# VHH binders against Bifunctional chorismate mutase/prephenate dehydratase (pheA): the designs that were tried, part 21

Target 1, 371 residues: Bifunctional chorismate mutase/prephenate dehydratase (pheA), of Buchnera aphidicola subsp. Baizongia pistaciae (q89ae5)
Amino acid sequence: MTLKNALLAFRNAINILDKNLINLLAKRKQLSLNIAHTKVKNNYPVRDIEREQMLLKNLTILGEKHFLNKKYIESLFSIILEDSVLTQKKWIKKYNLNKYKLEKISFLGSFGSYSHLAAQKYAKKHSKILTDKIYKNFSDVITSVEQQQSTYAILPIENQSSGLIIEVYKLLQKTPLFIIGNIYIHANHCLLAKKYTPILKIQKIYSHIQPFKQCSKFISLFPNWKLSNTTSTSEAIQHVAKENDNTIAALGNESYGELNKLEVIAKNISNKRNNITQFIILAQKKTYITNKKTHLKTIILISKKNENCEKIIRNILHKNKITLLKLKYYVTSKVLLEKIFFIEIENIYCIKHILKQFTIEIKCIKILGCF
Key: E = the ipSAE of ESMFold2; O = the ipSAE of OpenDDE; V2 = 0.75 times the mean of E and O plus 0.25 times the DockQ between their complexes.

## First folded at step 8 (VHH; framework vhh_7d4b_2)

Design W2 (from U6 with S52R; at its last look DockQ between E and O 0.24; V2 from the best seeds 0.00; counts 0 for: pae E 2.5 > 2)
Fold by ESMFold2, look of step 8:
Structure W2 (fold): chain B 371 residues (1-371), chain A 121 residues (1-121)
Amino acid sequence: as target 1 above (371 residues)
Amino acid sequence: QVQLVESGGGVVQPGRSLRLSCAASGFTFSDYSMGWYRQAPGKQRELVASIRSSGDWTDYADSVEGRFTISRDNSKNTMYLQMNSLKPEDTAVYYCARGYSWGDEYYMDVWGQGTQVTVSS
């Protein structure tokens, strides 16, 4: 056999193997798309560092059994895994954009309000792209989901300083919608600037008009500051982060500032003390209970005309060894001792037995959600 | 038809008192937070006081805290503002508003026509 002929034969064999390798990589890529579909349906993150490390370990062991260099296998599959992550991210982005055409989230407020921030936080937490739809009252927010004009509604139910938002609780008694989640927002404002920006060198502050009004006492301490209105606190933060200028700052939320690599120069600068607002998400689709071990939150509304209702509720929960996360009420009639209770419990088992106990001892119970 | 009608305004001397009333109709009064706002000549409308639907939480502008008291009677569909120790800077048109409030957030969607309060001489 001549050297040329032997070499050609080897090269042809390699070409056949390379075609098979490409086919296998293509099949692997299609499976990555199927995984992306599953992750979107179950709200899982795209990147799973623990799984990636475990997979590389197993492939290295398999490679060693076939006399393949460990570093070679690690490098090869690291490239393949990164491509898989990129493929999944691109698919999920496209899927969410198509879903965005059809899905809206309704709330009361304005762009830049804490309701808007809560909607953004919900969308990010669940890898969704949602169109905001703003209404002037809570009833219209809820109706928009009932009439399928929007997919989700987000509403505040409690503020740490002012207590229960009773107007929302009254609507929750009537609506057939389900609570599918909670979002908590710290109501605070911070002065944000680039790292190592001295407060005394700041000359110009960017923000929406509302934070300027809410922080007016703090701002008055620096009468030389020029205030520049932006369309949102997000725009203000992005502007300051983009500019290479240590004489400017933004007034806005600490979390968004940190995301844009800004430092907090001052916090808790609102005229009134900042506190936490709890938001709920309403939808027509019920959250179903999975059998995997998880802490489920069940939200129950009880209307009761008896002074012992709180004791009865606590006794039922204690008897069934259920964790009470929250028990709040408001008085509807002082004369009749009428109260409406909002109860949040945590349970990893089926609650149907507990509901039977509640129904026997307490009338007028409504399950608002389990998630 | 949703309607808010203010009354009780007038001309008073500094240090005196006035009581404003806001009569509500055309909606379920107890489902809403209410507020009093004022607008002095040449100035923007500003919040004076707010009260939640149950009456159990109130909030006041710094300039009126301790002097003004907001209250409501859900059985009469009426909100009140008791204005004590009036000052010339309290001179404004006072507006009743319906909406929602919690913490530092105020969202008002219906307004009255206003009642004039003048503190002079």
Scores: ipSAE 0.442, ipTM 0.797, lowest interface PAE 2.5, mean pLDDT 81
Fold by OpenDDE, look of step 8:
Structure W2 (fold): chain B 371 residues (1-371), chain A 121 residues (1-121)
Amino acid sequence: as target 1 above (371 residues)
Amino acid sequence: QVQLVESGGGVVQPGRSLRLSCAASGFTFSDYSMGWYRQAPGKQRELVASIRSSGDWTDYADSVEGRFTISRDNSKNTMYLQMNSLKPEDTAVYYCARGYSWGDEYYMDVWGQGTQVTVSS
């Protein structure tokens, strides 16, 4: 075989491979569209950075096994992933334009998190869409609404296990946004595995460290289980979903499990059965107090150095015949004896006047919302 | 500029103690939960300890529970990690992080440069 002929043969072979690569990319694109469809139906965001990172990592490892340069593989698949994201965004945009008013909801949460579930639930109920932007902090979430990038922001304010989320309350003191609603999410972890996986066949479970702790009683029933830490419950679920292994499971929420085609092997496996997180919805628009429905008003009060602050608050409310629905407080400084009070009361027309009675040792009084 | 700077790392023998510090600047320190993470060579970054903004709530990895203590001084914009009874497996780069934590959710948005902790005989 002449050198020329050999080269030709190799070149032809490469051409064939290139054609195959194109076909594979086309198939991948189609799958991306299917994913987009699924995400829309379930109000999931397009971009999942954690997933992308994991995917790239795995692909890089795989590439190395085939003696491919790490940077090369990373670069290549980064491009592929970006194309996938764009494809999904375009499709979703088209779909949403036809079905939903483009009112976006911002939230702080990873894909598959309970915060995400809260946002998803609200979006579904109110025919809204979730933002594609990933936020890193509560401030940015709020700012997104303030700057009219999103219409709504969903933030957690209380968890039954960890208590009041003071970071949010501090932000609420500063923001011009109003609370227009609330959502309660049960943070009930599930054991998730491949379909038809018997619990007794499980050998290893994946989860974030927190769910492991939160489900310690349940896990203790299976002393032979190996525990593997992941960065998030979503990562754990994804890992289990990707693996062709019927002996592994993940801790996480049921909804995300379903999305990843995992089956719930066990429900309500948290040590605390009533792990509820309360979320609030923030918006720029004031909810109009309609005469027909008793609306709730949420008020935040900050008081310095007064041990009797709660009593004073209660007395004032009582004197003014205001129905107190909820009163919670958090000590922000033991040294300064400073407390933040979160108060829910029945809507009253003269609330502003009543609030003026809170003058002594009050650092801040603000109506957070009425809904 | 938002910044976290770790200090206090070093080389120690097993059973000894170290105290890490994280100095925060460029933001209202008391508004954020803070955490310590560590990354050993060839391993993923993992949560070591977290503390809420007010300091009233702390969480630890099982591997460090009872040995490590996270604390903060909001007046000094500083978070601490007291590490007692150090083990070789505690060898890692330790990172300070700012963020939020409640229940089972952790979100960190700012990281320090890290400080090396080496536990060796």
Scores: ipSAE 0.503, ipTM 0.808, lowest interface PAE 0.9, mean pLDDT 86
ESMFold2 (binder alone), look of step 8: mean pLDDT 85; pTM 0.858

Design W3 (from T3 with N59D K65E Y107W; at its last look DockQ between E and O 0.01; V2 from the best seeds 0.00; counts 0 for: pae O 8.7 > 2, placed apart)
Fold by OpenDDE, look of step 8:
Formats: C-alpha cells, structure tokens, sequence
Structure W3 (fold): chain B 371 residues (1-371), chain A 121 residues (1-121)
C-alpha cells in the first residue's frame, strides 16, 4: 500500500468515527429530551450539579483507562453536559409556553430504525414533540395505543419491493384504532458486518423478515447463506455487533450499522432501486370525514372469499363514481380463495351508503381511517 | 422534490387529436407505474389510462379504449397520452399520477397540477 493510500484509509476511518460521534451525540441529545420530559412531569430541576460532577468524575476515570487526557475528557464532556442542560431548558420553556401535551409515539425497533426515522419525520411534519416508545413487535406497538400508553403508533404497511406487510394488515383487521396519516421512507438496506469481513466468508445473515424479502435477489446470489429472523433490523444489527463472529452479517440501515461499529459490506441491495416503505400512523381518535376537504382519503379493508372480488369491488366503486387511489390485496387462503383488500379512495360523504352495497358479497368491511 | 408536470392540453374540435405529456422529476421514473386521470366539471375524478413501470402493460377506461394510447419514455422521464377521435365528453382536466402497480396492487400517491382539455365545435 502506498503511503498515500494508507493515509487515505486512515482519514476515511477517522471520518467514519467522526460520523459515529455525531450520531452518538444526537442520540444523547434525544435522551436529554426524554429526561426533560421526565423532569417536567415530576417537577425536578434541570440542573443537577451533584450528578454532573459525579458523571464527569466517572467519565474521566473511564478516559484514563483508554489513555485519554483527563483535562481533555473533562473539557469535552463539560461542553456536552452544558449542551444537554441548554437543550432541556429550551424544551421546557417551549413546553410551558405552548402548553404542549406530551404525546408518545410507539414503533418497532430501536433508535436508528426505519420506524424511528418515520416517527421523526411524522413529528417534524406536524410540528409535534413526541416521546419515542420502542417495542419489539407490531402487536405491542398497537396495544400501547389501545391501552392509552401512547398517543400514536407508527407501522409499516407496504414496501415497493416486497409489497404488503401482511402481519400489520392482520393486526389492522382486529384493532379499533384508526389510521390518521402516512409517511414514506426510503429504505436503503445494507449488508452490515464487522470490520474487514469478506462477503464470501459470511455464512449467516440476520434481519427482519421484510428486508429479507426486499433483498431477495441479492440474497439469492449467495445460496449458502443461512437466514435468521429477528424482530427488527436494529435487533439484527445489535446481534451482529455483540457477537464475536466474522461470519455473520445483518441487513439494515447504514446509519445504525455505523453506530454499532459495523461496516457496510454491500449497499443498494434491495430488489428495487427506489425502495420506499409506507408507514401509517394509528391513533384512537377517529378523524371525521368532513365533506369540505376534497383531498381526504378513506382507507377501507375488505375481506371476501370470491375469486372475482377485485372485479366486484372495482365495479361498485366505478358505479358509484368513487375515485380509487390504491387497491392492494393478499391471499389469506388459496384453498378458499379468500382475499383481503386494502383500498384507498377519495373521501366521499356517502361512504356508509356505498359500503352497504358490499354486504352481500363481502365477508367483512372495515373503515381503517380517513385523513 | 417529487414533481409531475402535465402539458399539451388545449382546445380542439371533435374528431381531432391531442397529445398530453407528463414530465416527472425528483424520483426514479422507471421504478414506478404511472397513470392518467381526468375530472370533468361536476364529475368525480376518473381513471383514464395506466402504464406499468417498464411500459409493457397498459390499461384503459372503457370510455377511451381504442381512442387513447398511453406510453412512456423512461429515458426522458416522460409519460404520454395520445388522444385520438376526441369527443365533447372528453372535456376535462387531465392529471398525471404516480404509483400505479399491476397485479396485487394499484396505487397513486403523487399528482400533477393538471392540464385542461376542451373538446368543442
């Protein structure tokens, strides 16, 4: 390796570390906000000098163990702590001024997951300050809202490559919650492994089932790979990071991979180049279909056993001059020819009347939301 | 920014032809199915035609079948609607839309601003 190449490699490595530092700081900031929430609820002061001093002491000791200068560590974390305090103060001030009710949003995964990204995007879009609640499965996510532990739930429902997320649709059939919005996220799956892991040495890959489907073409290039399902891509990444095994890899978000000190072995491994995932937001509050908003959408779930169900549905919509925006379905039983349809239509004032037209041929109809 | 821009609308006499264009930007055009919708005064928006991402598959409303042709040029990020044998009933605002899928899904999520087509003697 030429000196130039070596320098470049080191510089790149430093850049990666710097990025990781930024990500960690961002995560810390988020935690500071969570602390702020907790403090406000419990009437605790923002500044805790004793705690700060203890923390600095401990961090200094830790720094020394890593051969870092004491003053350097003290200085650095003093800045970080001050920023945390400032962040908390600003948030509390804003909270007090705007009388914001603290709302929680539940989602699958962990910090850095696609669901997390979607939640953030939703919050930003609606100028909301939300507290994140993380769960390990979709059912718990929904249940948290049903039990009024969280105000919102965010769930993926569709990906451009793999199609419908059937598990979520099954839950939607049962939940009394309503869809009140949607978010689109570009899902850029990567193959992530420990540093210097050759792709050909990989024997097993970890992922949520959806990314496996979404990256099926890529995976098919490696027929000897064992696939292991996890509850989330975040969990998969964490698992790989914790294991002292250079023969395993995870599918997931590059940013979260980096945060966990994994290296991107392969990028753009989705079946489709533009891998977009649609997320929905669930809440208890029913959004009323108002006749005045021309741009509202109604989402309907239909279950039917007839092979010609799609045609029937389309005909009914057409006869009633309803604009179809989206129609998707999955087969629940091949033997019984049962299908579940997810339909998005333009909001109509007489939706109830129209739905009655389906009653003879349809096993179940459910309005999932209007927004 | 994801954007669809329609063009080519205008006023024509019955029996004449018009060609609409939809220019797409801000996304990978070739990854998406596309469609044309129209909305006449006092009527609801209706599907006119749809085309798969590759252009291999097309679908038409019964009212325009045999008269209209939907096509696309993925290299130009543009979709077209050739409208022949126009009728007064074809008078509407025509909208370009993104997201249509064949098979187990039909989906539209992005809309253009629309272009006016008027067929009158």
Amino acid sequence: as target 1 above (371 residues)
Amino acid sequence: QVQLVESGGGVVQPGRSLRLSCAASGFTFSDYSMGWYRQAPGKQRELVASISSSGDYTDYADSVEGRFTISRDNSKNTMYLQMNSLKPEDTAVYYCARGYSWGDEYWMDVWGQGTQVTVSS
Scores: ipSAE 0.010, ipTM 0.214, lowest interface PAE 8.7, mean pLDDT 82
Fold by ESMFold2, look of step 8:
Structure W3 (fold): chain B 371 residues (1-371), chain A 121 residues (1-121)
Amino acid sequence: as target 1 above (371 residues)
Amino acid sequence: QVQLVESGGGVVQPGRSLRLSCAASGFTFSDYSMGWYRQAPGKQRELVASISSSGDYTDYADSVEGRFTISRDNSKNTMYLQMNSLKPEDTAVYYCARGYSWGDEYWMDVWGQGTQVTVSS
């Protein structure tokens, strides 16, 4: 009957409208979360009774103009407003808990060093708030994560000019930690001073001993500069920013200089240009991703005695159409002809099959990470 | 217990040579980069030379490049600095240091007591 067809048509139209209503409520809830974020930043209270009452009044007036019952609109929006308040309260409670329980990242270096910059880059890339923990050696950096004193460790593994940082690779063989990412640093030092400081008026430079060596060729262009050693580049920058003296400058990173209201007087003044250091991030937890159509990096450690496993490795990768990103080794015993291989691969296909082939033809394999 | 002991310092005339030694004990020597630093009276301590744990990478201050040679013998737990064509400006206390280095970054955590080198005209 035609009556049944009309009813079905009305039901379909209502279903479409109900979907739109749900979408609008979801959008409104998302804005409530944005409001909660703003309220935390400005220390505003969650509940604003005066605004809620005014909003309800305006909505009932608007609803009456569209032939909607006043009490109906009041009831409906009272429910929506209470949900909004509860959503904001829940978010703020969670935010405050996260604020007081900050994750820590450990590294060797100093504030303002390239390791510190790598840690900051990792935090920004992953939208994390991390507390820095600085140690004097790589073993302590790794141990701090193993003992849960830190959540992450960041360590250099390769430098373009000096090659593999074997000390770190030796520790990677022993640690149960996993590589969960990497960061590349191209950053060069900057000369930083107060705004409108002419370079010709500069008499004294503050920095850590490292940047003085690293920028020695640039510094030699100004033989009358006095060099003053500080415990970190961050300390040097803070000192220059604090002093009312337009004859002093600091060597350090651009970002920290800008934070302290200093100008960059000169950029890229390091002796070695385009020098790249690869840093890795270690953590206790790992992720394995199998059968994904994504480009993922897997880092594998292969310990092998007295065999030419490079050809075997390349053959396995070629047969499985796996991109070899890096193959490096170092000799552990010249007498025994022992080598340890470090392999980075890009995987589009199932990695478990590849690992099976590796274990059949090569022994002493450790997966350091997949990310 | 971890210890670095320098030796080989002395007084020499300009143009002469000296060889410094640094004996290491209390740790696995081959796990660390090593460096020589010097400090002249009234000046800041400066890096003279560094050498990677394997010995495959070395780096030198511009003022000593071509005149000084750093080396190490991991079987004897000893690092060396051969100082040729010495100049009066090389006069300083020379320190042995253990730590980590890569590229032109140097992070030292253990230091020796130093040995005096004096180049007098």
Scores: ipSAE 0.531, ipTM 0.831, lowest interface PAE 2.0, mean pLDDT 83
ESMFold2 (binder alone), look of step 8: mean pLDDT 86; pTM 0.870

Design W4 (from T3 with K65E Y107F; at its last look DockQ between E and O 0.25; V2 from the best seeds 0.00; counts 0 for: pae O 2.5 > 2)
Fold by ESMFold2, look of step 8:
Formats: structure tokens, sequence, C-alpha cells
Structure W4 (fold): chain B 371 residues (1-371), chain A 121 residues (1-121)
């Protein structure tokens, strides 16, 4: 009875203490999650071995002051510290996975077209997982984002050989969407292979039939090469990247090759010269400007019936010491002297002032994006 | 109804010229790139020439460059192909096409019925 009651009382006291220990370990684990959040924001590593060693040293000293065995404390807190590191690693891994959202990007093109490659490059650059939505005309591409069926649209605005894609500029005048970025695609083919692949050891080339025709002069320099058709240049590049084989190569886009960690063995191998296409990304939401004022691009569209409009634009920018990155226009009516200007500028700290000057001298202004 | 109608084909002797026309209706002509394609007997259809919506950019197949000239008149909704120094290998059915193009990419979605061009002695 009295012995039974004393033992029961001690066991109950231990149970209460064990609950308190669990609560303290739970609080410590929550702080580990808060530390992981801070480490992600400041790009610090999860492991800080010097801190871990100092903490363990201090805890064993404290434990000895309370008559606890040094090895016991070392073992206990080694387990707790390793759990903390594991918890932080798991949280950071989950945070990175949640950063990739399944969203849709719309474009005009086909599987393997440069618009498709530009969409893939944008997704990779911004650590996004995007579902491709292909349309037959630019208007439907833009409408898909306006109606929130897709998050992004990607459209070409200029090609070095063919100039402005005027059809897109006409749509930019009408749409409420914002330009949030740009992607450049080299519209030329490269020979791509694994790192350290000598060109003379290559025996088999993978690509779509069209690049084989477009690079026929270069291919003729190597008559022993076997050509293997793929459904796309993307498939060819992925196949070569996957295989551990230094006798195979792909014909395809330089940018997509680099994304798949292939080396450019030869450039400028198309029968015609290299060409760059500029793509823009449209979205419903404006790009955030950081409080750490950096050099930003502002894209402005101006519609005007004045043959001196270019001079006026340049004078306003010069007076305000603003860098003009790009000025392009197309003529809508030569008889009526109507032009539409597209300008890119850098270093905008006083856009309000510039708009006021433009409004006084040039009436029709639209800000397309600032990023 | 979107429609493309070719005309101007015929039988000519080698070294002579022909001018093809493509009349467009049912859409805003100036919003599209245009192209001429041809298909010879036993051959696949191939691009001959293309022209941007403004007319400022043209592109030609290697086999016709210097001999053929593509043009358009957006006020008349008409595209043209001037074919000079014709050769027997130019014999084909010529098709008008509409769509989008820039650089060396072509996305054509509407086609005409075609017009026969025959170059023979």
Amino acid sequence: as target 1 above (371 residues)
Amino acid sequence: QVQLVESGGGVVQPGRSLRLSCAASGFTFSDYSMGWYRQAPGKQRELVASISSSGDYTNYADSVEGRFTISRDNSKNTMYLQMNSLKPEDTAVYYCARGYSWGDEYFMDVWGQGTQVTVSS
C-alpha cells in the first residue's frame, strides 16, 4: 500500500516531467523551422558545424554542472541537433517544390518551334513548371491570358532578319496585359554533344528533318555521318544528353542545348546566317519593383501623327538623362503620317515627370511594362 | 468565308515569264503573312516565297532566288508572284497560303485551290 503508493507517485511525477520534456522539444523543433525560413531568405547553408560544435560543448559543460554524465549529454544533443538539421533540410526541400507551380503558358507555334523553346527557356529561368498551350493565332494567345485560362503568354516582337512582328504590336495597343519579361532565342542551329566530344569521333546526328535540310552544307563536310530523324529538336537534344555516348550529337538550338547541359561543338552551321528572335512575356500582373532601386527597363508604346515624333522622343529622354535602349516604329499610314513607336528605356526614377513631358508634346502614350 | 483564289497560270516556253495573282477575301489581309508554295508531280509541296504582312520582309527558296519576286498590294487584298526566266523544273501547281511567318518559321493555315504552271518546249 504505502510502498505501492510511493512508487505510483514517482511514476506520475516522471510522466509529468516527460510531458514537459516533449513540449520543450516541440518548441525547439518549431524554432528550427523558423531558422530554415531565415536561411532560405539569406542563402545560408543548413549545416553550421562551428555553431553545432560550440553548442554541444556548452551543453556538456552545463550538464556536468548539474551532475549529468558528459557522454550522456553529448549523445542526447547530438540526436537533437541531427533532427534539427534533417527538419530544416526537409522544410527547404518542400519550400523549393512548392515554388514550382503548375501554370499555363500560351504561344503561337508548334512542338519544337522557337516560341516553344522560348517558353521552355522562360520556365527554366524562373524555376517554373508550365503547361504549354499552343494556338493558331496571336489574338487567341493573348485572349487566353486575358480570360485567365493561362497565366502567361509568350509572343515574338522582333526577328533580326524579318524585323518587327507588326501583328503583335497591333495587339499590344489593345490588350490590358503587361510585359513582365523578355527571352531571346538564337534562330540558328548548332552541333551539340556531351562535354569533351571531338567532332571527328561523331558518327550519328539526331534532329528533326528540317534542321537537317537547313544545315545540309555543313553536314556534307562529314559524309560518314548517319542522320537519325526525331520528332523534334528537343527530343534529339534530350536523347543525346541522356546517353553516355561520345559518338552521337544533335542539331538544335544553342539555348536549349545549354539548358540540357550539352556543349556546343560547332556554331553557325546553318546554310543561312544566325538570327535572333526577341520574345516578350505577357501577364495580368505587373512585375514587382524591389525597394533596392536597380536598373529597370520600361517599355512604352506611343501612337502619333507627327513626322518629328522620333526627334521629340529623343529630346525628352536626353533632357532627363534617360538611357534609350531601343527605339522602333512602324508606319500605319504614309498618307496620314501615322506611326506607332515602341521604346525601351532604362533608369526610370521619375516616370511621372517623363509622362507629363510626353503628354504635352506627344498625346498617345501607353506603358506596357516595367521590369 | 476565308478564301484564297490563284490566277495567272498557264503553259509557257523556257526563259519566258508569268505573273501569278492571289486574291484574298473574308479576312483582314494586312494582318497576315502570305506565301507561295508549289507541288510538282511526284514531289512534296515546297515553299517558293513568303512575304510579311507589311511587305517589308520577303524570303525565297534557293531554287528561285533572283528569278522570282513576291509582292503584295494590301489595298487590293492581293499577293503576286512574278516568275522570270522560267525553267522546266518550275512546272508545278502553285498554291497561295496565308498565316504567320518570321525568320525561317512558317505557320500557314489557309490554302488556295492552286493554279497550274507548265514550262515546256
Scores: ipSAE 0.489, ipTM 0.812, lowest interface PAE 2.0, mean pLDDT 81
Fold by OpenDDE, look of step 8:
Structure W4 (fold): chain B 371 residues (1-371), chain A 121 residues (1-121)
Amino acid sequence: as target 1 above (371 residues)
Amino acid sequence: QVQLVESGGGVVQPGRSLRLSCAASGFTFSDYSMGWYRQAPGKQRELVASISSSGDYTNYADSVEGRFTISRDNSKNTMYLQMNSLKPEDTAVYYCARGYSWGDEYFMDVWGQGTQVTVSS
C-alpha cells in the first residue's frame, strides 16, 4: 500500500468517525429536548450545576482512561453541555409562549404505532406538548376535534405500499376541519435488540405476524431464528426491552426501539423498501385564504365521475397557471368511473375562481387546507 | 349500526372442509380491509387471514397457509374463509373483523360474535 493510499484510508476513516460524532451529537441534542419536556412538566430548572459538574468529572475520568487530555475533554463537553442548556432554554421559551392550553392530539393506533410517532414528530416540530388521545376508528378521531375534545387529529392518507386510504378521504369530504400540516413517517421495520447484541447471537425474534411476512426475505437469511408472535410491534419491542436476554430481538420501528433503549441491529429489513406513510394534521383553525397570505400549498379534494377527470383537472390548472405539486386519485367505482382526487397546488391567490371552473360532473369539491 | 355476522361454523372430521362467511352491514364494506381471527381455548386470539379492501392482497398465518383461502365479494358485503384439510388444531372460535391497513400498520375496530369450528375425529 503506497503511503498515499494509506493516508487516504486513514483520512476516510476519520471522516467516518466525524460523521458518527455528528450523529451522536444530534442524538444527544434530541435527548436534551426530551429532558426539556420532562423538566417543564415537572417544573425543574434547566440548569443543574451539580449534575453538570459531576458529569464533567466523570467524563474527564473516562477520557483519561482512553488517554485523552483532561482539559480537552472538559472543554469539549463544556461546550456540549452549554449547547444542551441553550437548546433547552430555547425550547422552553417557545413552550411558554404556547403554555396555557392543554392541547390534545387524537389518532388511530396504539402507543408506539406509526400514528403515535407521527403525533410525536408533529409535537416536536412545533414545540408543543400534546396529550395523546387514542381512538379505535378514524371517525372518532375526527369527531374528537370537531367536538373540541382534542385540538389536533392525525390521520394517515397515503402509504407507498397500500396506496390511498379512501376512508380518510371520505371523512375529509364531510368534516369541517382543515388540514394544517403533513408528517411523513418511514414505515420501515428494523431489527431491534439490546445494546451490543450481535445479530448472529439472536435466536428468537418477536413481532406481529404482519411484519414477519413483510420482512420474510430478511428473516430467511437466518433460518435458525425462532419466530414468536405478539399482538403488536410495540408489544414485541417492550418484551425485548424488559427481558434480560441478549439472544432475542423484535421487529418494529426504530423510534419506538430507541424509546425503549433498544439498538437497531438491522435497518430496512422490509421486503419493500421506502415504505412511507403520509399523515395529515387536522384542526379547527380556519385558514382564511386571504389574498395577502402566501401559502406554501393548498390541498383540494375533488370527486368526479368521468374517464377524463384527471386530464380535465390538469388542463384547468394549466390554464390558470397553477403549479401542481401532487395529484393522487383513487377509483371509488369502476363501473361509474368515479374518482377521488387529492390535489396539492402551489400558492393559489384566487382559488375561488378556479373552483368555479370545476362545474361539470363534480360530485364534491373542497379545499382541505392551506399551509 | 356497524355489524359483522359470522356463519358456517360447525363440527367436522379431520381432513374435511368448511366455508365460513361474514356478512357486513352498516358501513361501506369495500372501503375496509377485513380479516379472520381465531381463538382456541386457553390461547390468545390470533390472525388467521386478512384481505385488502379490493381483495387484491391476502395474507395468511403460517399455520393455515395453503389450506385456507380468504376471499370477499364486495357486491354482497360478504367475506369468506374456505378452510380445507382441517386439523384438530384448527379448533377455535373464528371471528370476523373489520380493519385498517396502511403499510405496516394493522388495526381492527369491529368484531363479529364469532362462530365455533370444531375439528374432531
Scores: ipSAE 0.138, ipTM 0.633, lowest interface PAE 2.5, mean pLDDT 84
ESMFold2 (binder alone), look of step 8: mean pLDDT 87; pTM 0.878

